# VH-VL binders against c1abc3: the designs that were tried, part 1

No score or structure here was measured in a lab: all are predicted.

Target 1, 185 residues: c1abc3
Amino acid sequence: MAAGVQGESVARNYAEALLVLARKADDAEGWGALLRQVADAINNDVNLSRFLESPRIAAEQKSVVLSKALGDKVPHLFLRFLQQLVKNRRQMLIPAIATEYETLRDAASGIVHARVTVARETGDEEAKMIAERLSKATGKTVVPHFAVDPSILGGVVVRVGDTVMDGSLRRKLGMLRRRMGGTRA
Positions, changes and structure headers below are counted from each chain's first letter, unless a header gives other numbers; antibody chains are not in Kabat numbers.
ipSAE, averaged over its two directions, is called F for ESMFold2-Fast, E for ESMFold2 and O for OpenDDE. V2 adds 0.75 times the mean of E and O to 0.25 times the DockQ between the complexes of E and O.
[cut] stands for letters that were removed.

## First folded at step 1 (VH-VL)

Design r3
Fold by ESMFold2, look of step 3:
Structure r3 (fold): chain C 185 residues (1-185), chain A 123 residues (1-123), chain B 108 residues (1-108)
Amino acid sequence: as target 1 above (185 residues)
Amino acid sequence: QVQLVQSGAEVKKPGASVKVSCKASGYTFTDYYMHWAKQAPGQGLEWIGEINPSGGSTNYNQKFQGRVTMTRDTSISTAYMELSRLRSDDTAVYYCARDYDFWSGYEGYFDYWGQGTLVTVSS
Amino acid sequence: QIVLTQSPGTLSLSPGERATLSCRASQSVSSSYLHWYQQKPGQAPRLWIYDASSRATGIPDRFSGSGSGTDFTLTISRLEPEDFATYYCQQYGSSPLTFGQGTKLEIK
């Protein structure tokens, strides 16, 4: 448990560093895809995982193998990043680093997740309109996650992160809600 | 302040090996990658590879893989490049060059170069 | 690998003229990874422009770099006698690191 928490903190630091490099390369998406591929290889190839994890294999030897396998196939600074992880004995964190990178990339791209509670099930058309209006109201691309709670009596409650949205957004969404279900008063 | 001083010119026969040295001064040797490049007479520059002096990690141009070995001795701040099984088209000036500090937000340009070492391969 | 093609191979001009040197990459290269070097006969290359457009220390402001993607340019607004040399572009974004074949800038 403690190891999991420590691993996430270290993984986030490495993900932040990698994202800086990827932005300088103008390719945060591509570097993320490469990192995910390496992470998946570690998770799915027992021989690779055993090789990278083994304390009997010198860091220098692991670094040489990475250079020969990836040297012409990945950006040069991406390869150096992997070799630095090996030097620091952090290469087994690559799956966690990939997850943290993806989170940071989404945040930097203006993508935000919202919990949207509605009184009754919403159709695809209405869900799309809600997402579009939330995106305009926040200035970010909003990915909504819908839940139904009839106890809110036909209203819409929106939560972004730990913040419940202000009254002006609720009022604007409330007008959309009335067009969906009509007036209950 | 920063200086890279390479070993002197060498004449070799085909099939031999050569080891060129590059002594660094004026900075912390283990903090910066060292690169090697080849320039055949009248030709352009060709990257051979790099070494991280801190751990000895290397990355080689695939064209030279199998014939080149890069090493360093941190106690005397010296990098080495050894090229084996020499042939006549290995005749060139070989340069060492320091990478700018990768982690300080600057990207991979060679701000200091050695004076070059002429290696002549003739039968 | 990323091939850098410089043009022209030789550029013959007189002092006082404007020079334009081209470097074209076979794949897109971030401006942060595109650099220029000057080399005179018998000397090591010298860093001239880094990050496509930033002048190295001590480089006169008659030199300017520009470009993005696959097309990069080194411009000398008014040639001085000391500017006649060979210029190389270099990319650092992909292994192997590569140089252009050079543009020799010579006196007409």
Scores: ipSAE 0.227, ipTM 0.675, lowest interface PAE 5.2, mean pLDDT 83
Fold by OpenDDE, look of step 3:
Structure r3 (fold): chain C 185 residues (1-185), chain A 123 residues (1-123), chain B 108 residues (1-108)
Amino acid sequence: as target 1 above (185 residues)
Amino acid sequence: QVQLVQSGAEVKKPGASVKVSCKASGYTFTDYYMHWAKQAPGQGLEWIGEINPSGGSTNYNQKFQGRVTMTRDTSISTAYMELSRLRSDDTAVYYCARDYDFWSGYEGYFDYWGQGTLVTVSS
Amino acid sequence: QIVLTQSPGTLSLSPGERATLSCRASQSVSSSYLHWYQQKPGQAPRLWIYDASSRATGIPDRFSGSGSGTDFTLTISRLEPEDFATYYCQQYGSSPLTFGQGTKLEIK
């Protein structure tokens, strides 16, 4: 648990640093996309993942490979950033860094990602309505990420960061039970 | 004050190698990237490559790839650039330059330069 | 690679005149990655303008940098005798890092 939290913190710090660079380059979106591509490659290419994860391969060698592979295809400082991760033996955090980067980037642009739990699968129209309502409520552009949990019985549970808004039927019923002298649900 | 002091002029034969040194002072050597640039007589500047603060990572201009090796000796705050298989068109003044990079700052430019090292390649 | 083309190659002016130096990039370069260096004969280059428009420490205010995208300019409002040198633009955005071929500012 502690290791996980620490990892997240480290990933966020790197994401922040990269975002600063990306903004200076006036291309936060482009840099984010590149980072995501690298992250996806790590997640989907077993050979690449093994290569980057292998302690038998020197960091310098990994850096050389990155240089040859990406070279003039990515911004200079972007490449350097990746090489720095390799140097620090944190290259396997790239997927986490990509996620944090996107979160930070979007936040800076007034975009908020929300996890929206629903009791049943939502259609496109309903999803759009939920997004609009959340955006209106928060004053920000909300990008909903839907999860289905029938146990909430109905309504929606929305999580934004550490904040949870439980508008579920389960909660309402629980409240009603308590008001009627029932046990806590 | 930041200073980069390079080694003296070199005269080499074609096919030989040359190793130029750049001794840094006045700052934390291990916090900054070091770059090398080439300037042929009467010509402009050409970027050769860079080496990271720890010396474990390098990026070279493809034009010099396979012939250039950059290293660092942190114990004496010295960076090295070795160029092998020398040819006549390698005759130039070579500069080391400190990078004010995003790890030491948020910009990327060469804020301090060595005085340059003339390398002459002649048969 | 990004090619930086400076113009003119040589600029002959007299002290007191205004100098305008151009640097054109073959593709768009962020202003934060465009820099200028001054070099005098027999000397190493010296950082002069960074981030397209920021003067390095100790650089007189008669020097100014401007531009964005592919077109950048270094301007000297009123030339002093010590300003006559070669000026190079540089991009730091893409590998390999590249310099312009330089503009030589000489006394008429």
Scores: ipSAE 0.848, ipTM 0.941, lowest interface PAE 0.5, mean pLDDT 92

## First folded at step 5 (VH-VL)

Design k4
Fold by ESMFold2, look of step 5:
Structure k4 (fold): chain C 185 residues (1-185), chain A 122 residues (1-122), chain B 108 residues (1-108)
Amino acid sequence: as target 1 above (185 residues)
Amino acid sequence: QVQLVQSGAEVKKPGASVKVSCKASGYTFTDYWMHWAKQAPGQGLEWIGEIDPSGGSTNYNQKFQGRVTMTRDTSISTAYMELSRLRSDDTAVYYCARDYDFWSGEGYFDYWGQGTLVTVSS
Amino acid sequence: QIVLTQSPGTLSLSPGERATLSCRASQSVSSSYLHWYQQKPGQAPRLWIYDASSRATGIPDRFSGSGSGTDFTLTISRLEPEDFATYYCQQYGRSPLTFGQGTKLEIK
């Protein structure tokens, strides 16, 4: 497997495990927020990042520091999960694990992310209308991420997961734009 | 058959240290965290802390921080709890207990040692 | 720390009666992390109920657990002579892990 794909698979496995723990705690949102806070700390605090990454510091010492710093502030099994990552030398994957966790939690909540490729830059009202139409068509809450590709010659390509919705959704969006009489760009 | 067998009773003077052992059998020692709990005479249970036998990581109840050290020897499947600077209110039965599988997310003590009585007296 | 308060401290009943043991937490505990142990004099505690309501292996169905949030209950529908013991609730949600002080169930 390619190195990037292997790292993503490992992060997803840990995210799945954490979500199981968080659901038993009845707090999937709260545990996600905690994980994001740790991920942001790693990304923004060079001293923390150096400490966690250092090969000269034993995993046991990193674990003790986590216990002293977080033990009374986080759920017990959340602390144990971080300590397991340190033992497995995966603690630098925490930002990737947080991203995968958020994706898994959103999928369970009926939230999906869509990549929407358009031929020209969209205005704020047009983007909102596309998001609302995608949500109605999928029956889920869609968070769109727009990209511009002039080579599609005025079409719209929508990807939700691995599914491409080029045919039927593009026609439906085109009809909606004509009906609304929107501003020409 | 899972079994946890602890070391025998001890009598200590105030200020001394005690080290209690807990030998595991019937399962893979390094796959399960080990906990220690205190029960003073006629009283309830108090959690002291836990150790990961495979990595040696520990988490301690802050009330015992600075006086407790948990270790293990994986070659003989044995966990240890050492308590220093003993005082009379450390007189208690000390139990080891196996944590159920962490990754299942249940987090309870499914097997216990028989207990070790530590008496602190002059 | 999460304080678990059990009531009553001592419960005196006869065989055949129904027993109700209460465990109240100082803050919310997921039912998945609330457990009960039975202990008889001179013996180690034994896992009895886990996840608030699930019986450990070999525990008779006259024992049932219920509750959520801060209020949890262990019920014994018809007491047998072997049921007279001390029962502890335990939370595993937040460090330090804590036990209730126990309810001693004794024969009247």
Scores: ipSAE 0.761, ipTM 0.900, lowest interface PAE 0.9, mean pLDDT 86
Fold by OpenDDE, look of step 6:
Structure k4 (fold): chain C 185 residues (1-185), chain A 122 residues (1-122), chain B 108 residues (1-108)
Amino acid sequence: as target 1 above (185 residues)
Amino acid sequence: QVQLVQSGAEVKKPGASVKVSCKASGYTFTDYWMHWAKQAPGQGLEWIGEIDPSGGSTNYNQKFQGRVTMTRDTSISTAYMELSRLRSDDTAVYYCARDYDFWSGEGYFDYWGQGTLVTVSS
Amino acid sequence: QIVLTQSPGTLSLSPGERATLSCRASQSVSSSYLHWYQQKPGQAPRLWIYDASSRATGIPDRFSGSGSGTDFTLTISRLEPEDFATYYCQQYGRSPLTFGQGTKLEIK
């Protein structure tokens, strides 16, 4: 579920808060993994999603279920964190929070997440090459997240944060057309 | 000054229920989790459970699950622990304890009530 | 659950001596989640050491905490008469929260 701009801001705030907790626990990676697991469960388990999303179910009941389900399987304060989300009716932001958490965590480690749009599905080798090239270009370890968009015709479009690098064939062709058309005017 | 003042000693029969209160003062009651602990005579401390600042979330030790209920009355800054179906081994001093700031990532009991003796005898 | 085992159960020492109290966890506990409490007879426990090595407010510098992983220690460099009490370690890492069985420090 794509959180709106406001949702993204909220998710980031919670992610920051969670990262503080996780760092105190000396296990930022472990906590992130747990959060991802919860996020995946929400995304993949329709019953869980419906349960958590249902306004007919009291927050207290949801909290109890979380307590019973997770119990001693997760860090105590991690459980509390989830319960706080439920209390604030923000439980459906957990997938977004997970993404933001990973972004924040990795940023601290010099890892950058990049959205890479390609015209066709890339193989493993091509994916690796793209990751390496991006890492060299940025001086950071880049983790690419691939999306397929045939409309770009070829090349790659890379988004890192608010920065977009459009190396697509579509863009190149567009530029050529404009140059050719400009000579006719 | 932070203070937690608990209700007085209780004597109960087996099968009965007891409700212990913990009145908080000297801080914002709704900002801190509250814990309860049990200490049998001459024994160590046992964690019973916790309740969030709003009273909407509770986590209980499985040992007490189904018999313990924690609640809060924010209007009078009071936390409650009710233990039902009492048995002789429930005889103990019960303590409320304030949790440190959750969002700091640290958790410990920085303030304790004076304790409430609950005696279960036939 | 995480079991905390304290040793020794009873420690008999005289004022002026050094006391070493051990707390062993059944599994690894973050230092941020290991705490010590002091309790005197007829009184409520009091926070003594938090985050394994930080003294609570008002706690004398003769008290020190150390350790990581599964092994934690509370040390009193020079015992004062008021230090004779029971000390409990506590873990806050996993539910249920648990205490050690306590070490009673008594006067010899």
Scores: ipSAE 0.876, ipTM 0.964, lowest interface PAE 0.5, mean pLDDT 93

## First folded at step 7 (VH-VL)

Design n3
Fold by OpenDDE, fold request of step 9:
Structure n3 (fold): chain C 185 residues (1-185), chain A 122 residues (1-122), chain B 108 residues (1-108)
Amino acid sequence: as target 1 above (185 residues)
Amino acid sequence: QVQLVQSGAEVKKPGASVKVSCKASGYTFTDYWMHWAKQAPGQGLEWIGEIDPSSGSTNYNQKFQGRVTMTRDTSISTAYMELSRLRSDDTAVYYCARDSDFWSGEPYFDYWGQGTLVTVSS
Amino acid sequence: QIVLTQSPGTLSLSPGERATLSCRASQSVSSSYLHWYQQKPGQAPRLWIYDASSRATGIPDRFSGSGSGTDFTLTISRLEPEDFATYYCQQYGRSPLTFGQGTKLEIK
């Protein structure tokens, strides 16, 4: 379930906090990867998800399971961080936190994540071309995340943060129609 | 002033259990994790585990797993460490120690209890 | 687990001399996770150096910590009589948290 706006804000705050911890550990990338793994596990393992989401299970019990599962496999403070989420009943935000963490981490490294809407599914080569084009245009390394929306008819719609660049065929056609209609008035 | 006051010395038989207490004062007990460490006579320090007093969450050294139980009573700001199935090599001074600050990303043991001697002898 | 090896095991020096204590980790440890404690006989350990190079409150400036990666050092520029004790390094990076075996600084 997509965390509401409030959830997103909370997730970002935790991501920021984790990034601070990770930087102190001199391993922001590694911590991000671990977080993503945990997020993926939550998303893909129904039993794990149910376990973590269950209000019938005490936070302490959840923390114990985390300790047993991850204790010697992850940085100590990373485990603590997860346990803090459990403590605060925020464990189901881990996927959102992972996304925000990656965004923050990469931003610091000049990497920008972009949502790219295309009219049809893109192949690997096309995806690469789009990424390169966006990178060149922005002067940053762009990591595209693709979504398919046939209604754009063609081209691409790119969202970076709150900025939208609509290069869709739909938009172009709309502009053309307006120009043609304006000449009739 | 932050203080950690531990319970007195214990003498136990092999196979018995011992429960050591650590009473915290001078700070908000639930805001800091509490650690326990073992120091055998003339030896170095060994980490046993930690507890979050606010939630009761624990992390144990695998070496002690199955024999150690850490608990807390927040009403009296006291942490407990129970060690069961005692052996002669459990003879040691046991320390509680406060964790400094988790969120800073630079945690350390900033305050220590005075230690509790546990002697395991037949 | 991360093993911390301290050297030497015993260091015999006189007041006024310089002391250098080494702590080597079996794997890389962030400086933020490397700490030193002092312990005198019959007393609890006391935080001495944190984050590899930061002196704890009240610790004289003759003490300094340095190092990164796997090699860390505690240095006492000029030993005072009260400095003779056992020093332990500790890592906070991986579970289980671990200590070095200690370096006993004794008076020659």
Scores: ipSAE 0.880, ipTM 0.965, lowest interface PAE 0.5, mean pLDDT 93
Fold by OpenDDE, look of step 7:
Structure n3 (fold): chain C 185 residues (1-185), chain A 122 residues (1-122), chain B 108 residues (1-108)
Amino acid sequence: as target 1 above (185 residues)
Amino acid sequence: QVQLVQSGAEVKKPGASVKVSCKASGYTFTDYWMHWAKQAPGQGLEWIGEIDPSSGSTNYNQKFQGRVTMTRDTSISTAYMELSRLRSDDTAVYYCARDSDFWSGEPYFDYWGQGTLVTVSS
Amino acid sequence: QIVLTQSPGTLSLSPGERATLSCRASQSVSSSYLHWYQQKPGQAPRLWIYDASSRATGIPDRFSGSGSGTDFTLTISRLEPEDFATYYCQQYGRSPLTFGQGTKLEIK
């Protein structure tokens, strides 16, 4: 379930906090990977999700389970971070936190994630070309995430954060229609 | 000033349990994790575990798992460490120690109790 | 677990001399997670150096910490009589938290 706007803000705050810890550990990438693994486990393991979501289970019990499960397998403060989430009843934000963490981490490394909407499925070569062009245009390493929407008719729509670049045929045609006195597309 | 005051020396028989207390003052008890460490006579330090006084969450050294229980009473800012099924090698000075600020990413034991001698003898 | 090995076990020096204490980790430890404690007989340990190189409050500038990765060092530039004690390194990176076996600095 997509965390509401408020949830996203909270998730980002935790992600920032975790990134600070991870940088102190000199392993921002490793900590991010661990967090992703935990997030994936939550998303894919129904029993784990139910356990973590259950208000009938005390936070202490959840914390103990985390301790036993992760223990010496993860950095000590990483475990504590998760336990803090449980303490604050924010454990279900872990997937959102993982996403925000990756965004923050990558941004610091000059990596930008872009949502790229295309009209049809793109091949590997085309995908690579798009990634390279976006990277060249932005001066950053762009990681494209593709979505297919036939309604754009052609071209690409790129979203980076709150910025949208619409290079779709739909937009172009709409502009032509307006110039010709046609209906708004 | 931050102070950690521990309970007095204990003498126990093998198989018994001991509960050591650590009373905190000079700071908000619930804002800092509390650690416990063991030091056998003439030996180094060994970490036993930690407790979050605010939530009661604990993390134990596996070496002590199943025999150690850490608790707290927030009303009197006191942490407790109970060690059960005592044996002769449990004879040691036990310390409580305050953890530094977790969120700063610089965790260390900034304040220590005076220690509690626990002697296990038949 | 991460094993911290300190050397030497005992260091006998005179006041005014330089002391160098070593702490070696079995695996890499972030400098932010490597700390030193001083302990005198009959007393509790006291935080001495944190984050590998930062002096705790009230610690004289003759004490310095350095190192990264697996090798860390505590140095006392000129020993004072009050410096003779046992020093422990500690890692806070992974559970269980662990200490070195200590280096006893004694008067020659």
Scores: ipSAE 0.878, ipTM 0.962, lowest interface PAE 0.5, mean pLDDT 93
Fold by ESMFold2, look of step 8:
Structure n3 (fold): chain C 185 residues (1-185), chain A 122 residues (1-122), chain B 108 residues (1-108)
Amino acid sequence: as target 1 above (185 residues)
Amino acid sequence: QVQLVQSGAEVKKPGASVKVSCKASGYTFTDYWMHWAKQAPGQGLEWIGEIDPSSGSTNYNQKFQGRVTMTRDTSISTAYMELSRLRSDDTAVYYCARDSDFWSGEPYFDYWGQGTLVTVSS
Amino acid sequence: QIVLTQSPGTLSLSPGERATLSCRASQSVSSSYLHWYQQKPGQAPRLWIYDASSRATGIPDRFSGSGSGTDFTLTISRLEPEDFATYYCQQYGRSPLTFGQGTKLEIK
C-alpha cells in the first residue's frame, strides 16, 4: 500500500485518464466521490480486499463480480475503468488513484488544500479570515485544515501541499501573523 | 476496412440454445469491446451486453443475466453470444457491434455486423 | 434503467421539408453519451450523430443534433429521398445501455 515514485506516476496516469472520462460525463466531482467510495471499501472490507488482491482468482471473475455489484449503480464507463484496472492488475492502486484524481481536479479548478497550524484554537470568524487571506495571497481557493500547536507561541504557520511557499505568500502570511499577535484579547 | 461478419440464420425450438458468431477483420480484435443487441421483428433495438476480447470480461443487461453467455476466440478474431432457454419472444435479429475507443472517451457503436436472424418456433 | 422516449413514432413528410425528431430521457444523460443511429429496412444500424451533435464521417451537414440533460433533438434541414429511414437515439451513460423506440421517417 506504500507507493514509491513509480506507483505515484502510474496512479497519476490513471487519474488523468479517469478525469477525461468524468469531464465527458459532466461530473468530475461525482466520479471522484465514487472512486473515493471504492477506495474506502477496499481499505475497510477485508473480503473485498482479499478477493481483489488474490492471484488465484481470474481477472474475468473479479470483473464479473464488479459488474454484478456496481453495474446499475455507477456510470457505465466508470465500471469499465475499474474493469480495466483489474485487467492490468492495478486495482490495489485505487486509493492512490483517488488521491491523484482529487489533486488534479482541484488544481484545474484553482483549489488547493492547506495545513494551517495555529497556536490556539481559532473561532469560526478568524478561521474564515485566514482562509480568505490565504486565497487572496495564492490566487486560488484555499481549503484550510486547522491544527493547534501551542509551541509556536501565537501566529499562524501554513503549509500548502508539499510545495515550498513563494515569497509573496510568505510575506502576506507574515503580516497576518503580526496582526493576530497585535489583536489578542 | 473494418468488417464484422456474423453467422447465418438459425431456427430453434423453445427451450433450446443458440450461439451466434461475429468474426472481425480489418482491425486489432483485442483493442475494442464488442457489443450485442437484439431487434425483434418490427421493433427497436435492445442492448444485451458486451465483452472485452482481450480479457474475456463481460457486462450483461440484467434482463438477460443468467441466459446469456458471451465468449470469444482471439486466435480467429471471433466473438460469440449464446442465449439459452429460448422463448418465442427471443425471435429477433441479433447484431454484434464494435465499441469505439474506450480511452478516447467517445463511447459509441461505430461498426455493426449484418445481423443474424434467430427464429424460435414450436 | 434510463428510458429513452422518441417522438413522434412515425413522421410523414415530403422531400424538401424540415424534420425534427425528439428523444427524451427519463433521467439526465451527458451529451457526450447520447448518440443517434439510422437504420433502413434489412440493414444494420449506422452511426449518424455522436455526442449529441457531432456528425459521423460522411454524414451530410443537413443533419444536426442538439440538446442536453433530458431533451435531445435530431434535425434535418431539407429532407432528401435517402433520408427516409428509422432513427434511434441511444444512451451510453448508464447500464443497461438503452435505445429509444425509434422514429420512422417516411415519405408522405
Scores: ipSAE 0.803, ipTM 0.916, lowest interface PAE 0.8, mean pLDDT 86
Fold by OpenDDE, fold request of step 9:
Structure n3 (fold): chain C 185 residues (1-185), chain A 122 residues (1-122), chain B 108 residues (1-108)
Amino acid sequence: as target 1 above (185 residues)
Amino acid sequence: QVQLVQSGAEVKKPGASVKVSCKASGYTFTDYWMHWAKQAPGQGLEWIGEIDPSSGSTNYNQKFQGRVTMTRDTSISTAYMELSRLRSDDTAVYYCARDSDFWSGEPYFDYWGQGTLVTVSS
Amino acid sequence: QIVLTQSPGTLSLSPGERATLSCRASQSVSSSYLHWYQQKPGQAPRLWIYDASSRATGIPDRFSGSGSGTDFTLTISRLEPEDFATYYCQQYGRSPLTFGQGTKLEIK
């Protein structure tokens, strides 16, 4: 689900808040995992998604269902957190919140998530090599998330936050054309 | 100052229902969750459930699920706990208690009502 | 459900003595979620120690809390006559929220 720019900002704020709670619980990793599970459920369970997004269902009723479903299965304040999202009509941001939470959590541990675009599907060994190279280059532990885009022709395009490193063959060829006096294709 | 004032003692027959009130003052009623606890004579404390006065959201102890209903009237800053199908073992002092700030991650019961004795006898 | 077991059930001591109250959890509880309450006969419980080791407002410094994981302790360095009461520990980590069965501190 696309949250848009505004949604992402809101999601980040909630992620920050949740991280504070999770740290008080001494279980930032566990809370992140739970949040991811809830996010996955929303993304993969059509009935759940429809239930949560339905304006015909009162927030109070949604909150009660969450209480019954999760109850003693999750930390008490984690449940409350979800109920607060429902209260504020932000429950559909849970997937985005999960992503932001993981980003924030890992950043605190010196881990950086990077979107890596490749021209073709990468194997496990190649993926590992890319991760290692990025880690060496940045001085951080980089967790790559791969996307395939044949239009880059080769090489890699890496995005970390708002920073883009374009090492694609497409870019290199474009530069070469410009140097030779060619027009932009 | 923060005060929680509960309704007076109740005497009920088995099978009846009781509704206890808790009037809050000295703070913004809707900003804090409200808890209810049970204490049988000479026994310890048992958590019944909680309510968010701002939304009406509730979480109940499974032990009381189906018999307890928590509500609130924000216009008079009052929380209610209703217990139905009363049994003799429901005889107890019932307390309302204010929760501390949720977002701080430091949740505890910082203020308590004076308690309401509910006696269930045939 | 997290079960909190307090020990001893009753502690008989004299004023001036040191009191040590134990609260053991059936599973690990964050210190931020472990609290103590004092209750005297005929009165409502009162927050006493929060976050395992922080004294509530107005609580004398002779009271201290400690512990982590599954083992928590409330200590009174020098008992005063007004300290004789029942003390309950509480966990806020998992639903349902639960209390220990209490330790009654009585005068010897």
Scores: ipSAE 0.877, ipTM 0.964, lowest interface PAE 0.5, mean pLDDT 93

